# VH-VL binders against Sensor protein CitS (citS): the designs that were tried, part 1

All scores and structures are predictions.

Target 1, 196 residues: Sensor protein CitS (citS), of Halalkalibacterium halodurans (q9rc53r339to534)
Amino acid sequence: AQTHEFSNKLNTISGFLQLGKIDEAVDFIQKERKIQQEWIHFFIERVNDPTVSAVLLGKISQAQELGIDVDIDPSSQLLTPLQERQQELLVTMIGNLLENAFDALLASGIENKKIYISFTDMGDDFIFEVEDNGPGIPPQLMESIFEEGFSTKEGTHRGFGLALVKKAVHELGGAIFLEEGELGGACFVLTIPKHE
Positions, changes and structure headers below are counted from each chain's first letter, unless a header gives other numbers; antibody chains are not in Kabat numbers.
F stands for the ipSAE by ESMFold2-Fast; E and O both for that by ESMFold2, at different seeds; each is averaged over both directions (binder to target, target to binder). V2 = 0.75 x the mean of E and O + 0.25 x the DockQ between their complexes.
[cut] marks letters that were taken out.
The coordinates of atoms that the task and the answers printed are left out; those that the model quotes come from them. Centres of patches stay.

## First folded at step 1 (VH-VL)

Design d03 (framework fv_daratumumab)
Fold by ESMFold2-Fast, scan of step 1:
Structure d03 (fold): chain C 196 residues (1-196), chain A 120 residues (1-120), chain B 107 residues (1-107)
Amino acid sequence: as target 1 above (196 residues)
Amino acid sequence: EVQLLESGGGLVQPGGSLRLSCAVSGFTFNSYAMSWVRQAPGKGLEWVSAISGSGGYTYYADSVKGRFTISRDNSKNTLYLQMNSLRAEDTAVYFCARDKYYRSGYFDYWGQGTLVTVSS
Amino acid sequence: EIVLTQSPATLSLSPGERATLSCRASQSVSTYLAWYQQKPGQAPRLLIYDASKRATGIPARFSGSGSGTDFTLTISSLEPEDFAVYYCQQRSSWPLTFGQGTKVEIK
């Protein structure tokens, strides 16, 4: 019921943005009081893809409900039109990277949970980065986290998120990297070529 | 004490190449994004290029795309700008600048600059 | 690209006077605006970031305000060392852009 309600809200926001009804999208999100007004204006001006905007706004809302502070690099932009498959897979990758960060932070016991997001299309690639201030990835696990069925939860043997990201980015001719970031946790960076 | 020191500037003919270096000390170099910002004689500031802390991400102003390459050697605490196909309009003092945030564009420390003159 | 327009181009003032410098953006930059001071023959120095936060070591006489498209740098009482060129800069979108500068000169 709540999942259905959430999906309906994202569809409404996506619809307003797609139709260029900026004020209506802003008003709708403000009525929820879960997303800062500045995020809404940022996405309207800096992200030309309504589906990507909707997913990011939805994830920011989820993070706020979980007590996680989200910062987006203000230089971020995604103005170059995405090919249909690039959009579909980018949405999947964004969802899985942020879900991974949420899970790591919630399991960490850290008091001040933080995620940093950056994205750009200024070069020859679409670049998307997610960094958290959680415990990070132990060096011995850095290769295995991209394998299907990997999980740090004992006895579950589930956790296809990062494996799905690696497969999706590979399909697009791109790459995923673990980088050293400012926040001290995991820092995942996606690169996706604009051209085939 | 944070220090940035540029070198490599000089006189070069149009169409020529030049490589600038910026040696840094006093901070953990690989934790900071870096930029090059230039200033033509008697003019204002123009951002030229930026590089992430790891060196994995580079950004360029449209005026230099395809001609300039920013890079870094974190083992040597040095930032570079390779400038190819130089034009008279590239004549400027080039500043090395440290980004206040990991991947953002506020510059909390600057070098003193190195002059590049492109002239016949 | 976002264009930053600074006004006035030149302020002619005496030591002890208040200086008010304006920076206007062609579109909203939220609070993602910085102010720099540059003296002849020197590199720029960061004064204010995120519209209103003073950088390390910057005297209290410097203050910034504004959000969206209209920003102000105020120097409450000019010291001799404050006569310089001041630039605003936005980091809200790539490419990073600077204003054309305001020169604060001795009257």
Scores: ipSAE 0.007, ipTM 0.487, lowest interface PAE 10.1, mean pLDDT 81

Design d04 (framework fv_daratumumab)
Fold by ESMFold2-Fast, scan of step 1:
Structure d04 (fold): chain C 196 residues (1-196), chain A 120 residues (1-120), chain B 107 residues (1-107)
Amino acid sequence: as target 1 above (196 residues)
Amino acid sequence: EVQLLESGGGLVQPGGSLRLSCAVSGFTFSTYAMSWVRQAPGKGLEWVSAISGSGYSTYYADSVKGRFTISRDNSKNTLYLQMNSLRAEDTAVYFCAKVRSGWYEYFDYWGQGTLVTVSS
Amino acid sequence: EIVLTQSPATLSLSPGERATLSCRASQSVRSYLAWYQQKPGQAPRLLIYDASNRATGIPARFSGSGSGTDFTLTISSLEPEDFAVYYCQQHSNWPPTFGQGTKVEIK
């Protein structure tokens, strides 16, 4: 019920953005008290795909409700038109990477939970990065975290997120990389070719 | 309710360093971006630097890039500006300002300012 | 960098008169323009944001209008406390930039 309500709100925001109705989108979100207007203005200027914008705004709203601070690199942009399949899979990957960051931070005893997001399409690839200040991924687990069904939480639906991201990025001819973050946590980088 | 109080200004020689502080109260500090804005004597306002709520993203005016460092301590509700290699042209009142709606938005609250004088 | 040009540099008026201040942007800032008031020895105070929205506690005599590149701040009837310097600021593009200011002084 909550999921349906959340999806309906994202659809409404996406609809306003698709129609270029910035003031209406801002007003709707401010009435919900979940997303700051700077995010909306930023995404309208920096992200050409309304569905991607809606998903990112929804995830930022969710992070704020969970007490997680989110920063996006202000040089970020996704202005190159996405093909239908690229859009579908990118949305899935963004959702799963952010959900995994949320889960890692909520499971930790960290007082100041933080996520850093960066994305660019300046070269031949779409690049999307998610970094957290959680405990990171132990080196011995780095290969296992992308296997279907892997989870430190137990349960079959937990741990599918990273496996789904790996499958999605490979379908698009891209790659996913795990790095140690500057914030002391995990840093995931997606690279998706614009062509191929 | 909202208060911003700057400190750390003073007289310094060209090439010297100063660290400015801004103590903040009356709002949840970690959720808002903060900026430093300066005003040379008898002149207008000039944006100097900004920092995101978490502190991950920092921005600088071209005139101070490489010399100034903005930082924050959210546990102490305090914003900082480390100023190195100071020049006579950096002489100004430095205001701490709260960013209203995040990023490169407008400033809804300002401190009283602290005077930095770079002179022999 | 977006350049904001304010005019006139100085506006000399008497209490009770209407003040009209102009701010022109070198490129479109849409409706993302703010106005600040600064009195001698004091910090700036936000008056207007998003071109036409009054900030909390700002009297109704202050109003903003305009979009794109041309903006106006109007004070319908000047009170003694309104004699100050006024700055426009764009919050459309990074970096944030201010106009040079318009001084409203007693004639």
Scores: ipSAE 0.000, ipTM 0.445, lowest interface PAE 16.2, mean pLDDT 80

Design d05 (framework fv_daratumumab)
Fold by ESMFold2-Fast, scan of step 1:
Structure d05 (fold): chain C 196 residues (1-196), chain A 121 residues (1-121), chain B 107 residues (1-107)
Amino acid sequence: as target 1 above (196 residues)
Amino acid sequence: EVQLLESGGGLVQPGGSLRLSCAVSGFTFSNYAMSWVRQAPGKGLEWVSAISWSGGSTYYADSVKGRFTISRDNSKNTLYLQMNSLRAEDTAVYFCAKSYRPLTGYYFDYWGQGTLVTVSS
Amino acid sequence: EIVLTQSPATLSLSPGERATLSCRASQSVSSYLAWYQQKPGQAPRLLIYGASNRATGIPARFSGSGSGTDFTLTISSLEPEDFAVYYCQQYSKWPYTFGQGTKVEIK
């Protein structure tokens, strides 16, 4: 059995148009042209929220244009319906975490840039993980990266937007963790309670 | 140095209850998922239960579902396994295991020495 | 659930010899496979994760390979301390499962 891929794409476009969001509908169509069919199929099957799907697909397309290899955990899924505020803040957090990973990898000069993404809604939490193979975050900076206005003269951009992510998780009763990754870079794990 | 120390094992009659504890040190307990893995005498490893970093997500093997309850106290750096309605088939060494990440979907990078549970009349 | 089958059940070798251990999955686990070593009376110890990455402190003689359904753990030259039982584990799909183990023993 086939997915409802065509129907879902039309529903998303129709939704933007019904809300008067013409620019967003045009952007969605353009982003879809840049994304491999395999990625579109994966997200349609594994992510129930059209806005979250659109953001992830857009970020995958952006990574490809930047020469960044993206791997996604094949067990990943987000099938539980999101409340309006959860959706708004999750989209913002996903965007900021992925943009920070892109910036770190581009600044690193590494030949084979990689990002690993994992997400799940099993149990009581929405969980989203982003790991890169960049230079990582020195232990002495781990607290500072979540402070508003954090920056570094060495061109490291990992702190930019993380203060916003920290505030967003606090509002939703969740948490963000910074771990050492298997890829040698930073690993951010985001958790959001489903029933907040 | 990372250390996991199990306790609470012993001899118990079929239908009885037992509570296992695992005290941890050497890492920030509240940042990692934890699991219980058991090994019957002379047999292989069997995953029993897992709990996420916050305690918000718990998972159980079908063989123990409804009888065992995994929990954690992050303020005490301690993992628990409450075992009810014990059967002879539950006889095993029970290991406390640390997941690599806050999520339960990862391999186990550190293990405790185990505590023996014997269910016998 | 995904069933992991290890072979052989027992591998009898002498120090200095190469050991090759197999783990086969009933369905694809991609590269989400780990290997553990367990010595008598001791807890398991992580050797390999992600099919081929050596864990911290693990000697270079241990290596992992494979993807999908067929995986191999190789010990290039056995040391006396390597005689143990080895387990594979998949963490691709829930519930996570272990193989039944391969015992590497002195010939």
Scores: ipSAE 0.006, ipTM 0.489, lowest interface PAE 11.1, mean pLDDT 80

Design d06 (framework fv_daratumumab)
Fold by ESMFold2-Fast, scan of step 1:
Structure d06 (fold): chain C 196 residues (1-196), chain A 121 residues (1-121), chain B 107 residues (1-107)
Amino acid sequence: as target 1 above (196 residues)
Amino acid sequence: EVQLLESGGGLVQPGGSLRLSCAVSGFTFRSYAMSWVRQAPGKGLEWVSAISGSGGSTYYADSVKGRFTISRDNSKNTLYLQMNSLRAEDTAVYFCAKDRIRYFGELFDYWGQGTLVTVSS
Amino acid sequence: EIVLTQSPATLSLSPGERATLSCRASQSVSSYLAWYQQKPGQAPRLLIYDASNRATGIPARFSGSGSGTDFTLTISSLEPEDFAVYYCQQYSNYPLTFGQGTKVEIK
């Protein structure tokens, strides 16, 4: 499933109403409900864990409220059953990676904020990727961003949650990587072994 | 150049206390997690405690939990280990060690020369 | 905790020979394994990290391999300064743990 910026949808509705095109506004809202149902259907079919689905849907909703456009790779899937500890830590990691992307984009001043999400379990690992189109991470800061209490301002502590992600993925025997992505911003990739 | 220099070791009675210090230079101290690793005479290495760059997170080996406290003063580029309720089993050379990568759960690219702690009556 | 078992306990070799040291983990540590060299009266020295990457300044004769639970440190041709104790260490999970060490000694 594809998504569009929430603000663009609101502007379209507002435009119809301002022009007295009430029937067109109603039709647009009905089409939007169909698109939302397709989102839910995608997660039901492609993600076997209801907790992971709920967290992703919640974060996508939050992104839309913040004016951030979210795309999910249509080939994404998590169909292999998660062990209880894997599920608990994966939910925590997803939350922190997406919050990190939100913070970076909101601080950037960029007009067209975008996040790309991809996940797969086709190999020996669960893989989860979050990419944004923000300013990215300066090479000098790449290692320090995973430190507890890291901040871009010396003498302050924001706690970006990346240190927690590093600890969680290490507990599962996995890894986190900062990769090059197509959007030009930060691209974080998590790998978690299916068997510990 | 990176330098780590431990101090504060010595002879102490069982049940006593000691505070170890590690003065560092040659890197941005606040950006790196630090650990204490000990080695009993003629034995192998045992990880004791770790602290994040900010000092906000600490980890301890089960053998020292509740007795030892790791801390750091980033304004003074100094790492500390407060050792209370010392036991004969705590007799060891204590090494200060710097994490190679800036985030927790890593390995040690630089070590101090160690300071000997002897717990004996 | 993750237990690391090193073998052999002692390896007796002559200069110029190949040394092969093993480290086995009680559960998977992925590639989060390091090797250290320690000489008498000295601090440990990092040799290998992430199972196979040589640390800065470490000679090419040192190489690491393995993943998961089985790891190997190889010294392709022993120099006199290589006779020392070698430790493996995992950093996959807290508590951080070391193997008991392998002593490489002159035959």
Scores: ipSAE 0.000, ipTM 0.441, lowest interface PAE 15.3, mean pLDDT 79

Design d07 (framework fv_daratumumab)
Fold by ESMFold2-Fast, scan of step 1:
Structure d07 (fold): chain C 196 residues (1-196), chain A 122 residues (1-122), chain B 107 residues (1-107)
Amino acid sequence: as target 1 above (196 residues)
Amino acid sequence: EVQLLESGGGLVQPGGSLRLSCAVSGFTFSSYAMSWVRQAPGKGLEWVSAITGSGRSTYYADSVKGRFTISRDNSKNTLYLQMNSLRAEDTAVYFCARGRYYDSSGYYFDYWGQGTLVTVSS
Amino acid sequence: EIVLTQSPATLSLSPGERATLSCRASQSVGSYLAWYQQKPGQAPRLLIYDASNRATGIPARFSGSGSGTDFTLTISSLEPEDFAVYYCQQHSSWPLTFGQGTKVEIK
């Protein structure tokens, strides 16, 4: 419901801007206290898919409620149209990667919880990156975290989300990488070919 | 052992609101995703909404987006469904169900409550 | 959204006979398909998950098979208590969807 509501709000704002009704767009944004004005402007300019925008805005809102600081790389963009299946799976992958980051940060007890998001479609691939400043993933567990059914507890989000993401990205002919980031925690990079 | 008990159903007028509750026992509530699944009289099953064990992610069927909100209180072992702007088409028995996963983004349901009837009529 | 189509709508059989129920998905769901049994006035009961795994307490006469878009639930020899409505459900992607159901009734 939140995701669909955000998408509708973004479409309304985009509609006002396309019709040259700048004052009405600004007024609408200011009245939508659930959605930060800065984030709305960013997504209107840099993300052409309303569903992806809605999911990211929803996750940013959840992070703020949890006391987690989210930064998006200012060069990020997703302007190339997504195929229906690419959009569906990308939304699912984004949700699971961010939920995994939230869980890791909240469990860590770290004072200044941070997530960094970056995405681009300027090359031959859609690239989406999520990095946190949590405890990271021990080298001995790096292979097992992507195995089906891997979890520290039955029904936990950590193992479920990563296995799911691996399957989804492979269905799209892409890959997921665990990299060393600047924040010191886990850094996941998704690559999805633009042409399936 | 495992019990799911729905409550809060009843008769409500179109445009009204209703909040359903599902009290659970016999398992570690926070370890499982939960869903609401409804069934209109004489019709099949329709998935309505899901929430992860932590409560961090929620999912909705298109038919209820913007009108229904799923939530949970893990300290009280209770699942909720806030239903707003109710329509005649929302008339159904609403089941709460425990979600399981074994290698998918979604859930299958291993335990169900008895259901609670919601009737939306003038 | 993935649409699940079950066939036949109604299956009329006698106790002791084999029942074969089909579920077809509008797009691939891999092996992420579950089957449920529902009797009148009761909640659904999980029978099979991940296409072929029998749920706890479910008799051996129930079996599931298939992958991708075509799935089958088989009841090798119908018992009186097996006459019910059966639903398939995909758990591959959001939103979760159910088939419209197959009613297994006494001939």
Scores: ipSAE 0.000, ipTM 0.435, lowest interface PAE 17.4, mean pLDDT 80

Design d08 (framework fv_daratumumab)
Fold by ESMFold2-Fast, scan of step 1:
Structure d08 (fold): chain C 196 residues (1-196), chain A 122 residues (1-122), chain B 107 residues (1-107)
Amino acid sequence: as target 1 above (196 residues)
Amino acid sequence: EVQLLESGGGLVQPGGSLRLSCAVSGFTFSKYAMSWVRQAPGKGLEWVSAISGSGGSTYYADSVKGRFTISRDNSKNTLYLQMNSLRAEDTAVYFCAKGRVTIYGVKYFDYWGQGTLVTVSS
Amino acid sequence: EIVLTQSPATLSLSPGERATLSCRASQSVSSYLAWYQQKPGQAPRLLIYDASNRATGIPARFSGSGSGTDFTLTISSLEPEDFAVYYCQQSSNWPLTFGQGTKVEIK
């Protein structure tokens, strides 16, 4: 178990370096002390793309520093190779969805902040879900949250991230949905065709 | 109230074509994956085809691949199944089924229509 | 494709008795297993998803358990309306597949 984990960590670092992702490799090493060993093991085994792994590990580390509890569905996987443009846009979408969840939870004043993440490449789509236990989104605002410059408060998040996610997913021929989740907050699901 | 209503079934000769429709109400159609599931007389359930909420991704059972085409019109809240080159073994009740409200929406079917009978016979 | 085998083919029981239905997968489906109930002339109705979660409106007497290749649907005390055919379904891999069904009938 320790030997396997050590080899997997080295493989991840080696992968970043061989792909010219020096900044990602350095970030992984520097944040290793702040990331639970279970997360590193999970991503090495379940996510084949080093850039996606680096972004997710970085966001989990950020959530932990913000006092946000992150759970990932243990059946999650992204093992199908990503095309260059799919990778670029997927990491951007992941980043923006998680930042929106962070902002909503921090603004909410909720004591026990929680995010649930799940993703799969089963079938012909990449599917990625982010759910929080924040106040959620009123039905009347569902379409408006994807508009550029949307904000419910002058001094808070301005909504550019969700507009960017909608643009990116449409470029890949996919879709983004606001669904009913188990945690009672916002639940965003994006779907991206594997072949375009 | 969620409702799914299939139509378009009937008697057709081998090699013929039929187009099935499923009209839906009670949920935001474009946000959920949809499937067709069939059941031959006196037999069990067989998954036939699925389509993502946007319509961008489609899936087919090997037995129908190349002959059947699933599609949807989100502006009309309607799911379709175009069936070509029909065979006697395609005889079944065809059910329209809604995916569940999770990232795995297409994986489980929380609502079903009443079904429409397709009979392929000479 | 993943093959699901249900057993027994038929359960003959009386109201008030416990029913235990089995579903075995030809390879691991993790927890991606659902159960459906179908009455003659009707569409299937979702009972259980993700192996053990009850669907909305499903009575507490229905419960699911298992993981990997071995799954069980339990009806703790049969009501008259529970006599029906039950199907398991996996969503671990495409194509989606169903078991052959178990008929629960009055003794």
Scores: ipSAE 0.000, ipTM 0.465, lowest interface PAE 12.7, mean pLDDT 80

Design d10 (framework fv_daratumumab)
Fold by ESMFold2-Fast, scan of step 1:
Structure d10 (fold): chain C 196 residues (1-196), chain A 123 residues (1-123), chain B 107 residues (1-107)
Amino acid sequence: as target 1 above (196 residues)
Amino acid sequence: EVQLLESGGGLVQPGGSLRLSCAVSGFTFSSHAMSWVRQAPGKGLEWVSAISGRGGSTYYADSVKGRFTISRDNSKNTLYLQMNSLRAEDTAVYFCAKARGYSYGLSGYFDYWGQGTLVTVSS
Amino acid sequence: EIVLTQSPATLSLSPGERATLSCRASQSISSYLAWYQQKPGQAPRLLIYDASNRATGIPARFSGSGSGTDFTLTISSLEPEDFAVYYCQQRSNYPYTFGQGTKVEIK
């Protein structure tokens, strides 16, 4: 979930970007002292949807406050226009996947917390990938983590967030899956068809 | 054009082994889960096994668990099914099937299929 | 495992008639159901996914409906090429399961 103050800041940034007020968006973010200018320029160049940019920038800012390092694959891009419903559900899914990664990393006690993000629209689908270096998902829990209300005492809380992602992906005719990643933690891959 | 082509089927004795292959083209292989689905002569469809896009997760029907192994080589755009301890009940046309989307219980609909390869288990 | 029961086993109709095929699940599968068409000697072809979404290239005469345990495939006006066997499939739980099939044949 997002706090009201944080959501207001994201809405302000989104508003500036939607109006093409790039310099004002950059100024606003710099004044908040939470997002590096390099991220802003990356998103201006590589992401053509202002709302998606605003959400990702906000999540990077949140990760910095939590002591989490975020890397984005430099070949990432999202330049194909999103349909209104695709955009709405994609930002919801991005938010929930990143919140789940934050929760897993914070509960893990790992000092060097890392998240890797990759996204592409070069094929027939929008693809979005989130990987962390946390404890990962035990094989016996892989199907259960997408059920509403799932949680464990071991400190890995998947709760309602992943169930929401499952529902949102399903509505768009896409899918989410859990793969083995290079960082040793959970690796979620999200696919959304462009024209279905 | 999306194409899936199975090979490796044939006649084998009970207790024997056989390896099926499925060569694919026309889509990004590593981005899709793949399945094997079989159909006994004159019968309906039975899902056999699934593998995730990167190969990190595999799933099996109870009837084949412990005897069959699904695998993939993404560098060769090829899906495999290693079948051991074959039984007469395994006689079927085996289809290679592409998942419409990726799935760990989320999407396992098959939008493209190969032509099938016949496996006959008899003495 | 989830059992899918299709009815009728065989449906004998003439071209131009409406075909209605049923698929019932042994437990709720939400909308996680697909329909396939199979002609003799051919691989199955995806018609409908997520209960009601038509797959790419599938004619508008094919439609799906239902949720939970009760699902229907409708062919509004049968064409000669529509006489085939139809299967439903659920992907709500592993193992994925198919119905036994409904054969649509010429009267």
Scores: ipSAE 0.006, ipTM 0.468, lowest interface PAE 11.4, mean pLDDT 81

Design d11 (framework fv_daratumumab)
Fold by ESMFold2-Fast, scan of step 1:
Structure d11 (fold): chain C 196 residues (1-196), chain A 124 residues (1-124), chain B 107 residues (1-107)
Amino acid sequence: as target 1 above (196 residues)
Amino acid sequence: EVQLLESGGGLVQPGGSLRLSCAVSGFTFSSYAMSWVRQAPGKGLEWVSAISGSGGSTYYADSVKGRFTISRDNSKNTLYLQMNSLRAEDTAVYFCARGTYRVYSGSTYYFDYWGQGTLVTVSS
Amino acid sequence: EIVLTQSPATLSLSPGERATLSCRASQSVSRYLAWYQQKPGQAPRLLIYDASNRATGIPARFSGSGSGTDFTLTISSLEPEDFAVYYCQQRSNLPLTFGQGTKVEIK
């Protein structure tokens, strides 16, 4: 996994330092894509699932590369253990929702691209929210965006991921909602029951 | 039960174009980065191109940059390689390969499953 | 680009013998190195990833070691099906690169 790859990078840095190879450790750190230490600490404290943490950290890194600013609600938490299938499908859903937000923002032409992420497990459901400040989704297209092969743009990029999200969330007995958010773009909310 | 099946190879003239396809089954296609790796007759392996699970990030070897385009259709579980301005040195068996890690921004891949390969011959 | 140099080019051994294959990188790849086996007319098969982790279904006789620039693939006791070409590959930097291969052949 990405967490395993990150741990391997940390092990390499630790190895260089233990061997007194300070210059090599510094060079390795400077050449690697930076992940803010605050985010790593946040995920350790607030997310008990390493795979979910790895996917989110990977997506944050991708957003940075694309010039997209990502904020995570500081009250977010995921402390309840996920069943294996819930974890697999949640990771897939998070990935597809974030990729769709990236695509919408890159296509929008706006200079100040933003994504807001929030998640909680305090109630009877796991809830995950992804919001962007892109152009949003016209009301007449809300049903169509979850159909296979749907695209709001002509060309090679398509929104197939939303159809996969709908299929996955239904398999888990949950739901996906398109809500009004604070950023003015699309706001997707996933709800997944903790107990089947 | 993971399967990758390439198609679209053949004989083409220098300067010509060809499109390769790779149909996959047995896994959640959108969750995996995919690559094309080629092997010239009697030679070793050469990485050609990679695409993230979503299709949002694409990467190319310098030898093919500007001539080849990698793409994917996650609804059809199919990977593509559009090859333009083909040269004699592009002659090779082209393998479709699945990345071992979910990669969305970086190009960091190993390849845990491969197709059988499809031969592309660029004849002068 | 990172160049991977494999040695020897050809290794002639008998079944039951130990095979040791080397892969050297032109610059550090940390632990981000894999080994593949390719038999004539077939696609490559992943054996080892991240220097020392055996891929699913790979027999225990295959082991990998090393870090930084020097890596080794060891086959503790060659079986008839192990006579093949072996490639190393790094994933530390773009472009992804492979070694030129080591052919393990029957003596």
Scores: ipSAE 0.000, ipTM 0.429, lowest interface PAE 18.3, mean pLDDT 80

